# Designs tried in a protein design chat: VH-VL binders against q67xv2r213to389. Part 14

Target 1, 177 residues: q67xv2r213to389
Amino acid sequence: NMEQLAKTLTSLYNIYDANRKPDYIYENEAEFRSLYVLLHLNPSSGVMGEPLSLWFRKLTFALVKSKEICFVRNLLRLYRMGNYKNFLSRTASEATYLQYCISEHHIREMRLVAVQYINNVCYKLQPYPLLRLSQNLKMKELDVESLCHECGLETCTDPDGFTVLPVKQSTFRSPED
Short names: E, the ipSAE of ESMFold2; O, the ipSAE of OpenDDE; V2, 0.75 times the mean of E and O plus 0.25 times the DockQ between their complexes.

## First folded at step 7 (VH-VL)

Design s63 (framework fv_rilvegostomig_arm2)
Fold by ESMFold2-Fast, scan of step 7:
Structure s63 (fold): chain C 177 residues (1-177), chain A 124 residues (1-124), chain B 110 residues (1-110)
Amino acid sequence: as target 1 above (177 residues)
Amino acid sequence: QVQLVESGGGVVQPGRSLRLSCAASGFTFSSYGMHWVRQAPGKGLEWVAVISYDGSNKYYADSVKGRFTISRDNSKNTLYLQMNSLRAEDTAVYYCAKDSYDYFSDFYYGMDVWGQGTTVTVSS
Amino acid sequence: QSVLTQPPSASGTPGQRVTISCSGSSSNIGSNTVNWYQQLPGTAPKLLIYSNNQRPSGVPDRFSGSQSGTSASLAISGLQSEDEADYFCAAWDDSLSGYVLGGGTQLTVL
């Protein structure tokens, strides 16, 4: 339950703020505060909260420079740009366990954006290798193949034994629609 | 060995037609886009046409559009260029070339395998 | 006229570094990656650089590519006599819906 988690985190933030000491960061405070950004990456998520631009301005300098907050600030920029490749790469390599768990819905969203982009947008002359898509989406090939099928797309095996995605299939549909 | 072998060139009079063939071997022909590129005597390279891996998409240089048709037969591993209404300025060595493909990198145009070329001379 | 602009010739001595420029527009080099082809006298062209700066297997690391804005460059370090050839830059052009090449640069190793 993301709404309940958001409420719990807000209560925790109030405790941090009420007991604020100059230049002091409580244990795990940067990580817990970073979760707010991840819960509010999509303004349409339904999770109640303050706009992120105003929320960031309330953070102390020490929090702003923490690795956890720097990570989610970068992730927010990538998300807003629709840069699925770097979004997925950075979450896989830099996220804490909790950050990764909280961002799971947005990870799936970025993976769907990638599949749609690969199929619909291109002057590409070749089918797209699922091995490459697996690497970019940070998924196992079987899971990528399942995701493609969920999106209404067919895959095939080339003579070299690689599984490939024929591009420009008109059958694309978002499973979230 | 990965190889492309062109054939069908020759001497032909203006206004006539000629069909070039390119036989591919040593790679999965049906997985790659294919190009035709020409070079007039003593001149630089001029791109002519490209066809997608399945034949569904084709693009042409403005100089040949409406006169030349690119096609392929994946069952025979063969690329074709049908040249109609030939002009003296079509005189060139015609190369077929395989579009570049790297399973581990982003896709970008580039011709990584070239045939030795077949000569087309349009003269009276 | 070729769509991409290259100097018609370039020269250098063995061991020298030589750079060949390629100038285009926003619809080609500004939006798509650049390839470089080497053509030795009497032979078919060979792919030398793809994706702006990547080398195919078998191309020495003396060859490197770069791209900035609407221009690209091919650099040849430690120039050797066997590098004497014609060099062509190329890129896809979105406005023409076609692949475009430069006029070629004839490199002479003195």
Scores: ipSAE 0.015, ipTM 0.537, lowest interface PAE 7.5, mean pLDDT 85

## First folded at step 13 (VH-VL; framework fv_felzartamab)

Design g1 (at its last look DockQ between E and O 0.02; V2 from the best seeds 0.00; counts 0 for: pae E 15.9 > 2, placed apart)
Fold by OpenDDE, look of step 13:
Structure g1 (fold): chain C 177 residues (1-177), chain A 119 residues (1-119), chain B 107 residues (1-107)
Amino acid sequence: as target 1 above (177 residues)
Amino acid sequence: QVQLVESGGGLVQPGGSLRLSCAASGFTFSDYAMNWVRQAPGKGLEWVSGISGSGDSTYYADSVKGRFTISRDNSKNTLYLQMNSLRAEDTAVYYCARGYWDSYGFDYWGQGTLVTVSS
Amino acid sequence: DIELTQPPSVSVAPGQTARISCSGDKIGSYYVYWYQQKPGQAPVLVIYDDSDRPSGIPERFSGSNSGNTATLTISGTQAEDEADYYCQSYDSSTYVVFGGGTKLTVL
């Protein structure tokens, strides 16, 4: 439950704030605070709490420049800009376990954006290999195929034995979560 | 593409009032903090005021507190700066600048509108 | 209140490296932003978050920030880089602060 997680994190943040020492960062504090950003990546999702712009302003300077906050700020920017390639790449390679868990639904969203983009822009005159899409989505090829099917896209095997999206399809639909 | 277009500048007497507008396009206006930055002729940049995306929070430089009011209409994608009790030292080109959600930098600027306060 | 101090002018020959400093008390604890402004034009963001470049900004532009000094470095300076450069940061008290600006002349 994301709402419960948000409440728990808020309580944790209050504990940190109540015991704040000048120029001191508690162990794991930066990581826990980074989770708040991830909860609010989507401006329309509205989990709980204040807008990120106000939240960032309240952070100590030491926390703002922590690697954890820097990381999630980059993810936030990538997400808001629709840069699915870098978002998925960085999340896969650099996210902590908790960060990744909280980001799973965002990761799925970005993967759907990617599939839609490929179908609309890159998938016109020639088949699109699923292997390439797998690399960008940071998924196994079979999972990519399943995702494509879930989105109403068909796949086939080319003469070389590779799975491809054969032609641009008009049957794309965003699946329900 | 992101565009910011300022308007409303002109000549005004000391003690007078002026209202600036900034028309925004090419992005979701309500998602971004917006700012006013001014530059006196031949001088450097000076931050004037900022407003959150929702408009719930406003910030002002000490030099304009109590005289200037920043506001926004997200339904019109427009930023405003109401300037009252204008002084000669308020003479400047006023820029509309977009702020990051998570930072205090300004990634896009308008071309500015000139405000001249003179008797 | 935090004050940002820049040299009023810096000169460099074409192809040489230009360095513009921005000094402030504990500025290394804050993020610094750099803006380029050419005559009659609006400022353009060239560096954000101390060292990151926006899209479209040449790689010859770089930034660093530590201690009490942030630095904008332009390697292989070109004639088109002649402009005014402003550093900018933030503070809980003053909110946003600009440096005085530096005029870069390419000789």
Scores: ipSAE 0.426, ipTM 0.803, lowest interface PAE 1.6, mean pLDDT 90
Fold by ESMFold2, look of step 13:
Structure g1 (fold): chain C 177 residues (1-177), chain A 119 residues (1-119), chain B 107 residues (1-107)
Amino acid sequence: as target 1 above (177 residues)
Amino acid sequence: QVQLVESGGGLVQPGGSLRLSCAASGFTFSDYAMNWVRQAPGKGLEWVSGISGSGDSTYYADSVKGRFTISRDNSKNTLYLQMNSLRAEDTAVYYCARGYWDSYGFDYWGQGTLVTVSS
Amino acid sequence: DIELTQPPSVSVAPGQTARISCSGDKIGSYYVYWYQQKPGQAPVLVIYDDSDRPSGIPERFSGSNSGNTATLTISGTQAEDEADYYCQSYDSSTYVVFGGGTKLTVL
């Protein structure tokens, strides 16, 4: 579980710090330290640990400048902004396997933000093709359809046989979990 | 190659009417929201109206509601703007603009057609 | 209704960095788009979704958006970058709003 993972990562970080070589980054250290940021993207998530602002202050300059730490700082900004398109795009193209696995809950949150936005406020496409949603949300089309249904939205088939989302449905609801 | 070509601009007296057209090519027209954006001489950009890819949803700036009607014919790849009850402040270059897929931005613009409303 | 405020003009020497601001209440909660318009021409999209470049836009163009200010940054500014620049956003009621425009002069 995520609490156990956070404790295991903290133990690893203590080992890194106890063996600190000046201005040195151990193999994979930047990636493993980036996972802490991803576990704490949403401060309301209930994953325990020190606040990110204090946590970042404890990193060496070499770690702060690493591509792995810079990447997760960008994801943190995108997450806080609700910028679902760039969050999902950057995660899909740049996350390591471990970073992706730990981000799955936040990926779901961003996909829900997208569905809410597209149904409630976007006017660009009506009905909205599920193929476009699939591309934008980085999901298979069947999984996108399931997500829409979980949000209380209905999908239908257009005359050409493509699945579409009729937008502005009043039945939108945020899933419980 | 994506191309948008506006036509139908000209000189008209206040209270008159014009119909603008935008011929689209190089993309699947029905997949895209289309927009009209205008620019008065020496002034900035002002969004006028938008229409969904299917044509079922239309949107208007407050300054043109009730006077302008946006429409599209997806079988002819053409966007239209019917402008009625024209006023001097409607004088502008009118651009046809394509919405980016699932984005708020306008990724392709025509070269514009000038509408002059003057006595 | 979102109102977007831009400075009327910005001047920069060739090779220097130009920064064009776009101010709006809580603009950091919305996507921002930037357009370049040269005299007698249609606008060209140079930044979408706050910071992304369309194909064909030089890497010297970048964007940021947080709090009440979005910024278009042009590093290594060239004479051909002299143009009017407009920011654009949406609000929660699906309005499309442009800023008033900024004339960039390269001296």
Scores: ipSAE 0.000, ipTM 0.483, lowest interface PAE 15.9, mean pLDDT 84
ESMFold2 (binder alone), look of step 13: mean pLDDT 93; pTM 0.953

Design g2 (at its last look DockQ between E and O 0.02; V2 from the best seeds 0.00; counts 0 for: pae E 11.8 > 2, placed apart)
Fold by ESMFold2, look of step 13:
Parts: sequence; C-alpha cells; structure tokens
Structure g2 (fold): chain C 177 residues (1-177), chain A 119 residues (1-119), chain B 107 residues (1-107)
Amino acid sequence: as target 1 above (177 residues)
Amino acid sequence: QVQLVESGGGLVQPGGSLRLSCAASGFTFSDYAMNWVRQAPGKGLEWVSGISGSGDSTYYADSVKGRFTISRDNSKNTLYLQMNSLRAEDTAVYYCARHYWDSYGFDYWGQGTLVTVSS
Amino acid sequence: DIELTQPPSVSVAPGQTARISCSGDNIGSYYVYWYQQKPGQAPVLVIYDDSDRPSGIPERFSGSNSGNTATLTISGTQAEDEADYYCQSYDDSTYVVFGGGTKLTVL
C-alpha cells in the first residue's frame, strides 16, 4: 500500500544520505526520490511523510537538476493548477513505468477534474464531443462515456452521429470509490 | 478555406435599424455556433450575440437584448444580425466569429463591417 | 457577471518576456482565451483553454490560469508582437465576456 511504500522509500533515502558521495547519484536514485513527490501530490491523501516544501530543500544540486526530479516538480505544478491536459499528456509521454503506476490514482483524479471543468465551463451552445475528450484524457471513447455517466452526466448523439456531452448539466457528482 | 465576410454596415440615425449579414464558406456552416462581436472605434471587444448551429438557441448581451435579433439561414450559409432602436453606443465595427470547435474561443473572424449611429 | 480586468498597457524590450494579466473573480475555474489584434485587423486567437496554442501560433506564446488571474506570456518578444491583446472568458449569465484589452509596446 502507499503508506508502506512511503516508509520503504524513506528508509532507502536514509541509506543514500548516509553514504553520500559529492556530486554523485546512485543508480536509479533520482527515479526513486521522484516517487516521494508523486506519493505526496495530494496533501490530503493521508500518506505520511515530510512536507514537500522541506523535502525539496534537502535535495543535492545534482538531484535537483536530474530529469526525474524536474519531471515530477513540473507534474506537481500542473496538479496544483488543475491543468489536466498537460498533466495527462506529460505523464503519458515521460513517466517511467514505476512513476506511472504510482500516478494511477492521480490520473483518474485529473480525468474527473477534466469532466467537471468541461461541464461547468464549456460553451453551452456547442455540446462537447466525446472524441475530443477521448483525445485530451488519453482514454478510449467508450471509457470516456462511462466516466461521464459515473459522474452523473448524460451523453447523447448529435445529428452527425457523434457522441457528445451536453454541458452545464446540474447533475454532476464526483464518483464514489 | 474558412471565410467569413460581413456586410450591411453604414450610417444610421439614432432609433434607426440595420441588418447585418455574414456570408460563410469553406466549412459546414450548420455544424457551428456563430457569434457577433463588436468593437467601438479605439475601444475593446464586446460580445453581442450568439446562435447555435441549428438556430434553435439564441443569446444576447444585456446591452442589446430586446433590440437586436440574431438569426441564420443554413441553406444560404449566412448569419444575420437585425439591429433595431439603434443608439450612439452601438457605433462599432461588427465582426462575425465562428465558435472554436469545443470551447468558447472564436477561431475565425471576418474583417468586420462598420456601423455608425449618428445624427 | 464576471468582469475581466487587464492593464491598459505593457512595455517590453525586444527579446524580453512580456506578461499580460487578466484578473477576474475565481477566473481559474473557467477557461480563458487570448486574442492578438494588430491595427486595422481582425482579432486572432493565440491561446485557447488557458494554455493551448492554435496551429500557426509561435511557441513563444504561452498561457496560464489559476486563482483570480490568467496570464499571457510572450517569451523572446519580437517587434511583430506589438498589438492589442484581449483575454476572454464567460459567465453563466452572459455566456461570453472580454477583458478591456492591453496594448503591448515593443521598444
């Protein structure tokens, strides 16, 4: 579970720090340290550990410059902004398999953020095409339609045969787990 | 290629009427919501009115409600704005604009037609 | 009934970064769109959905939107970027609203 993983990673980091060599990054060290950030993307998730603001300040310069740490720092910014398009796109293209596995809950959360935003903010005169959602959310169209229905939203077929999401529906609800 | 060409502007006295037209080509007109946006000389952009692709739904800025009527003829690929009870503050360049595919953005604009309301 | 407030002008030297703000109550809950308008021309969409560029818009244009402020950022500003810039969003009661515009001067 995520709490056990966080504890295991903290123990690993203590071993790295106890054996610190100047300007050296151990094999896979940057990736394993990046997982801490991904575990703590949502402060309210209940995963225990040092706050990210303090955690980042303790990284060596070599680690701060690593592509793995830069990647997750950028994901953290996107997550906090609610920028679902770039969060999903960068995760799909840049995450290692381990980083992706840790991110699965946040990927679903960002997809839910997207459905909510589109229903609340998109143009009422133009129902939103599910094909466009499918592309932006990196999901198959049928899965997007299921997600919309899980959120309490109805879909329909336009005159051209495309499935669309009529926006501004008052029935939106976040799905329960 | 997408083209939008406005016409029907001119000089009108207060209380008068004009009908603006926007000829559309290069896309399936009936699939897109269309809008009128105006700009007074030296001033900023102001949304005026919008209409759904089918023409079944219309919306108006508060400043023009009851005086302006948006319509479309999908068989002629033409958007209209009937402007009645014109006032000096309606003086502006009027643009027709196409709704961007899946957002409130306007991806194609005409070059505009000038409406001047003056004695 | 959202009102979008932009500074009336911004000046930058060529090659510097220009930032144009668009302030509105809780604007981060809505998508923001940016338009460039050169004298005597129709507006051109340069950013949609807060941060996306339409085809043909240079990479130096970027956007962000959070809290009460959306920002258009132009990195490496060029003389051709001199124009008026408008932010646009919407309000459920008035569907579409524009900011007052910002004149960008490249000195």
Scores: ipSAE 0.000, ipTM 0.522, lowest interface PAE 11.8, mean pLDDT 85
Fold by OpenDDE, look of step 13:
Structure g2 (fold): chain C 177 residues (1-177), chain A 119 residues (1-119), chain B 107 residues (1-107)
Amino acid sequence: as target 1 above (177 residues)
Amino acid sequence: QVQLVESGGGLVQPGGSLRLSCAASGFTFSDYAMNWVRQAPGKGLEWVSGISGSGDSTYYADSVKGRFTISRDNSKNTLYLQMNSLRAEDTAVYYCARHYWDSYGFDYWGQGTLVTVSS
Amino acid sequence: DIELTQPPSVSVAPGQTARISCSGDNIGSYYVYWYQQKPGQAPVLVIYDDSDRPSGIPERFSGSNSGNTATLTISGTQAEDEADYYCQSYDDSTYVVFGGGTKLTVL
């Protein structure tokens, strides 16, 4: 589970720190350290550890400016800002396999935020094409439809044969994980 | 909203002591590293001292090492700078500055408090 | 120890592009931050992490950092951009370091 992973990573970090050489970064160290950030994207996740604001201060400058740490810092900011579009886009295109696996829960969270936002704001006056939502959520259209249904939203087919969300619905609910 | 308010500045003689305070509000104080940055009249910015969120780590510019002590009381949301053995070159506006939460810059500054060291 | 060097002054006509350099040995390996300071006011962060803008900072402000030089660029410079600009970075020896500052004059 996530708690066990966090403990394992902490032990790994301590090993790296104990064997630190000047101006040297161990192979894969930046990637492993990036995982800590992803585990702590949501401050309410229940994962044990110090706030990221304090954790970042302990990294070497070389690690902070590594592509892996830069990437997850960007994701962190996007996540905290609620920028689901860029968060989902960057995670889909740039995350390593392990980073993506750890981020799956956050990806789902952001997709739910997106669906809620679309329902509340984007199709008050006209239907919303699922294809467009699919592009933003980085999901297959059928999976988007399933997600919408899971959230208590209905879909229909327009005269052109495309699946759409009808006008704003009041039945939206956040599904349980 | 984030606010930083410095106090304690004033006129002091060379060799004297002064204690500055910075009252913080609008954020979880203990989660942020804090700094003092000073600016002599008509001169540039000079970093003076920094302290971690927990207070366990402190950092000083060479120009103030052994004379200045940075500290914090997280229960009072207050940052301190104890200045001893003051010199004329310590004359400056002293700013309290918060570290950017996930970086090394300073995103919030107080309006500063003036310290004048003169005989 | 990293020493950051800035030109003491830069002049630009309104609407033109202003460029302020910050030079230091291997500065491209560190993050650089830029601050704007107007007379009688506290500094304001305008660029962090070499090229990112804080919320509320106009898009005409941009930053870059590579090799031995970081640059603050102000496109379409406006009269209100007249101020002192300071670069700042980190190193293991001195922790925090500021450049000497640059006075930007809008002619």
Scores: ipSAE 0.218, ipTM 0.748, lowest interface PAE 2.5, mean pLDDT 90
ESMFold2 (binder alone), look of step 13: mean pLDDT 92; pTM 0.939

Design g4 (at its last look DockQ between E and O 0.05; V2 from the best seeds 0.00; counts 0 for: pae E 15.4 > 2, placed apart)
Fold by ESMFold2, look of step 13:
Structure g4 (fold): chain C 177 residues (1-177), chain A 119 residues (1-119), chain B 107 residues (1-107)
Amino acid sequence: as target 1 above (177 residues)
Amino acid sequence: QVQLVESGGGLVQPGGSLRLSCAASGFTFSDYAMNWVRQAPGKGLEWVSGISGSGSDTYYADSVKGRFTISRDNSKNTLYLQMNSLRAEDTAVYYCARSYWDSYGFDYWGQGTLVTVSS
Amino acid sequence: DIELTQPPSVSVAPGQTARISCSGDNIGSYYVYWYQQKPGQAPVLVIYDDSDRPSGIPERFSGSNSGNTATLTISGTQAEDEADYYCQSYDDSTYVVFGGGTKLTVL
């Protein structure tokens, strides 16, 4: 339960703050504080807590400059922009195990955003190669094909034997969670 | 073939105004964010402004906020930069650059148009 | 905020490996892009998303990005590779930032 995790993390942060030593970061503190940002990437997700803008202002300077906090701040920006390619690539290459586990729902959300955008906007007259989707979404081709089918889209094989997504299909639908 | 062609550069006095245009062809213009990047003579590249594919979101470097306005006309496949209150430090070659819709990289550039601000 | 620092110049003998650095605080948390610019010409994208090559860019161009440093590597450097090279990234407070540029000389 993500709500329970958020409450547990808040309790941990209170313990860190109660024992604050100047310019000191406890072991793994930056990583655990970064998880709060990942839990609150989508404000409509229903995860409770203070707004991120206020939350960031309460961090010490040392924490603000940490690689873990900088990383999740970058992910937050990419998420808000809908920049699925950079979001997925940075998460795949830089997330810690805990950061990845908390991000799994957002990873799927970004993959769905990509499929919708490509079908509805990007390549109006040409099929989109699943190999390119696989690379951009950090998914195996078979899983990409399944995702397209889940979105109500058909895939096909071109004359060279590659699987492609014909774009502008009127059958697109957002999968129900 | 993707082409970006800038125009509208020239010599202008400090405090003056100038409007740059970038004619785009060879791709679906509205699918791509567009940018202006400038390069002062003998100097490096400096990002100036960007605009989303729809034109709904605009972004500016601090050095030009309040003086420059980026816009686009997707029906004419044209990007614009209105430059007001020009200063000597605005002297540069101005490039039109296309960013891919899911990236911050600039995959195609025009050849640039020179803006000279001097009295 | 991120400021990208490049060496002003790098010299390499033909056939040798050239490495051009781009230093920035936590730059490894952001994507880095590399551009080649020859005199009197517009920049050309040679590396995107840290390490990927656009179609048409020779295999001898490669990139990496971790920690505080991104690196453009040109193996088997050729005379035609002589150019200015710029790194580019972004941060939370600005859309785009470029490094100061590096002049690669092949001699």
Scores: ipSAE 0.000, ipTM 0.485, lowest interface PAE 15.4, mean pLDDT 84
Fold by OpenDDE, look of step 13:
Structure g4 (fold): chain C 177 residues (1-177), chain A 119 residues (1-119), chain B 107 residues (1-107)
Amino acid sequence: as target 1 above (177 residues)
Amino acid sequence: QVQLVESGGGLVQPGGSLRLSCAASGFTFSDYAMNWVRQAPGKGLEWVSGISGSGSDTYYADSVKGRFTISRDNSKNTLYLQMNSLRAEDTAVYYCARSYWDSYGFDYWGQGTLVTVSS
Amino acid sequence: DIELTQPPSVSVAPGQTARISCSGDNIGSYYVYWYQQKPGQAPVLVIYDDSDRPSGIPERFSGSNSGNTATLTISGTQAEDEADYYCQSYDDSTYVVFGGGTKLTVL
């Protein structure tokens, strides 16, 4: 439950703030605080909390410049920009276990954005190899195929034996989470 | 596209009052902190005041504390600056500036409105 | 309170590299932002978070921040880059602080 997690993290943050020392960051504090950002990547998520524009301004610079906060700020930008490629690449390569767990829903969202984008833009004239999509989505090819099917897209095998999205399809639909 | 349009500037006598407005469009106004930054003729930029997206938190430069009040009406997408007890040194172009949503900088600025305090 | 100091003016020939400094006590521990302002116009954000560029800002603009000095670098400076440049940062005591500004002249 993300709402419960948010409440728990808020309590934790209050403990850190109550025991704040000048120019001191507690062990794992930056990581825990980074989770707040990830919980609030989607402004329409329904997660309780203040806007990130206000939340960031309450952080000490020591925390803001921590690698954890810098990382999630970058993810936030990528997410809001719809840059699925870099978002998925960075989460796959740099996220901690907890960060990744919190980001799973957002990762799925970005993967759906990618599938939609590929269907609408990338293979109007030429088939699109699932292997290429797999690389961008940071998924196994079979999982990509399943995702495409969930989105109402069909796949086929080209003469070379590779699975492809044959042409732009009008049957795309965003699956329910 | 994001637009910020200031209004309300003009000539006022020392000790007088003036209210500036900034009309915002092209973005979800309540999600962004907003600021006033001023620039005296031929001088540099000076931050004046800031307000959180919800309006619950306000910030002021020492030079204007107790005299200026920043506020916002999110239903009207409008930022305000009530200026009281105006001084000659308050003479400046006043800019409305949006805080970058995840940073401490300002990503969009209005064209400014001139406030002249003179006897 | 943090204070930011900029040189009043910097001159550069076209095609050369311009460097504008912004000095402050331990400024490297804070994020710095840079703004370009041309005569009669509002400021424009050109660098945020020390070294990141907003969309639409040419790649010849770059920023760095370490120790007591932040630097705006304009490589291959063009005539259109002639403007006033302001650094800006944040402090817990002073919510926002600007440098005094630097007039960049392209000779």
Scores: ipSAE 0.028, ipTM 0.650, lowest interface PAE 4.1, mean pLDDT 89
ESMFold2 (binder alone), look of step 13: mean pLDDT 93; pTM 0.949

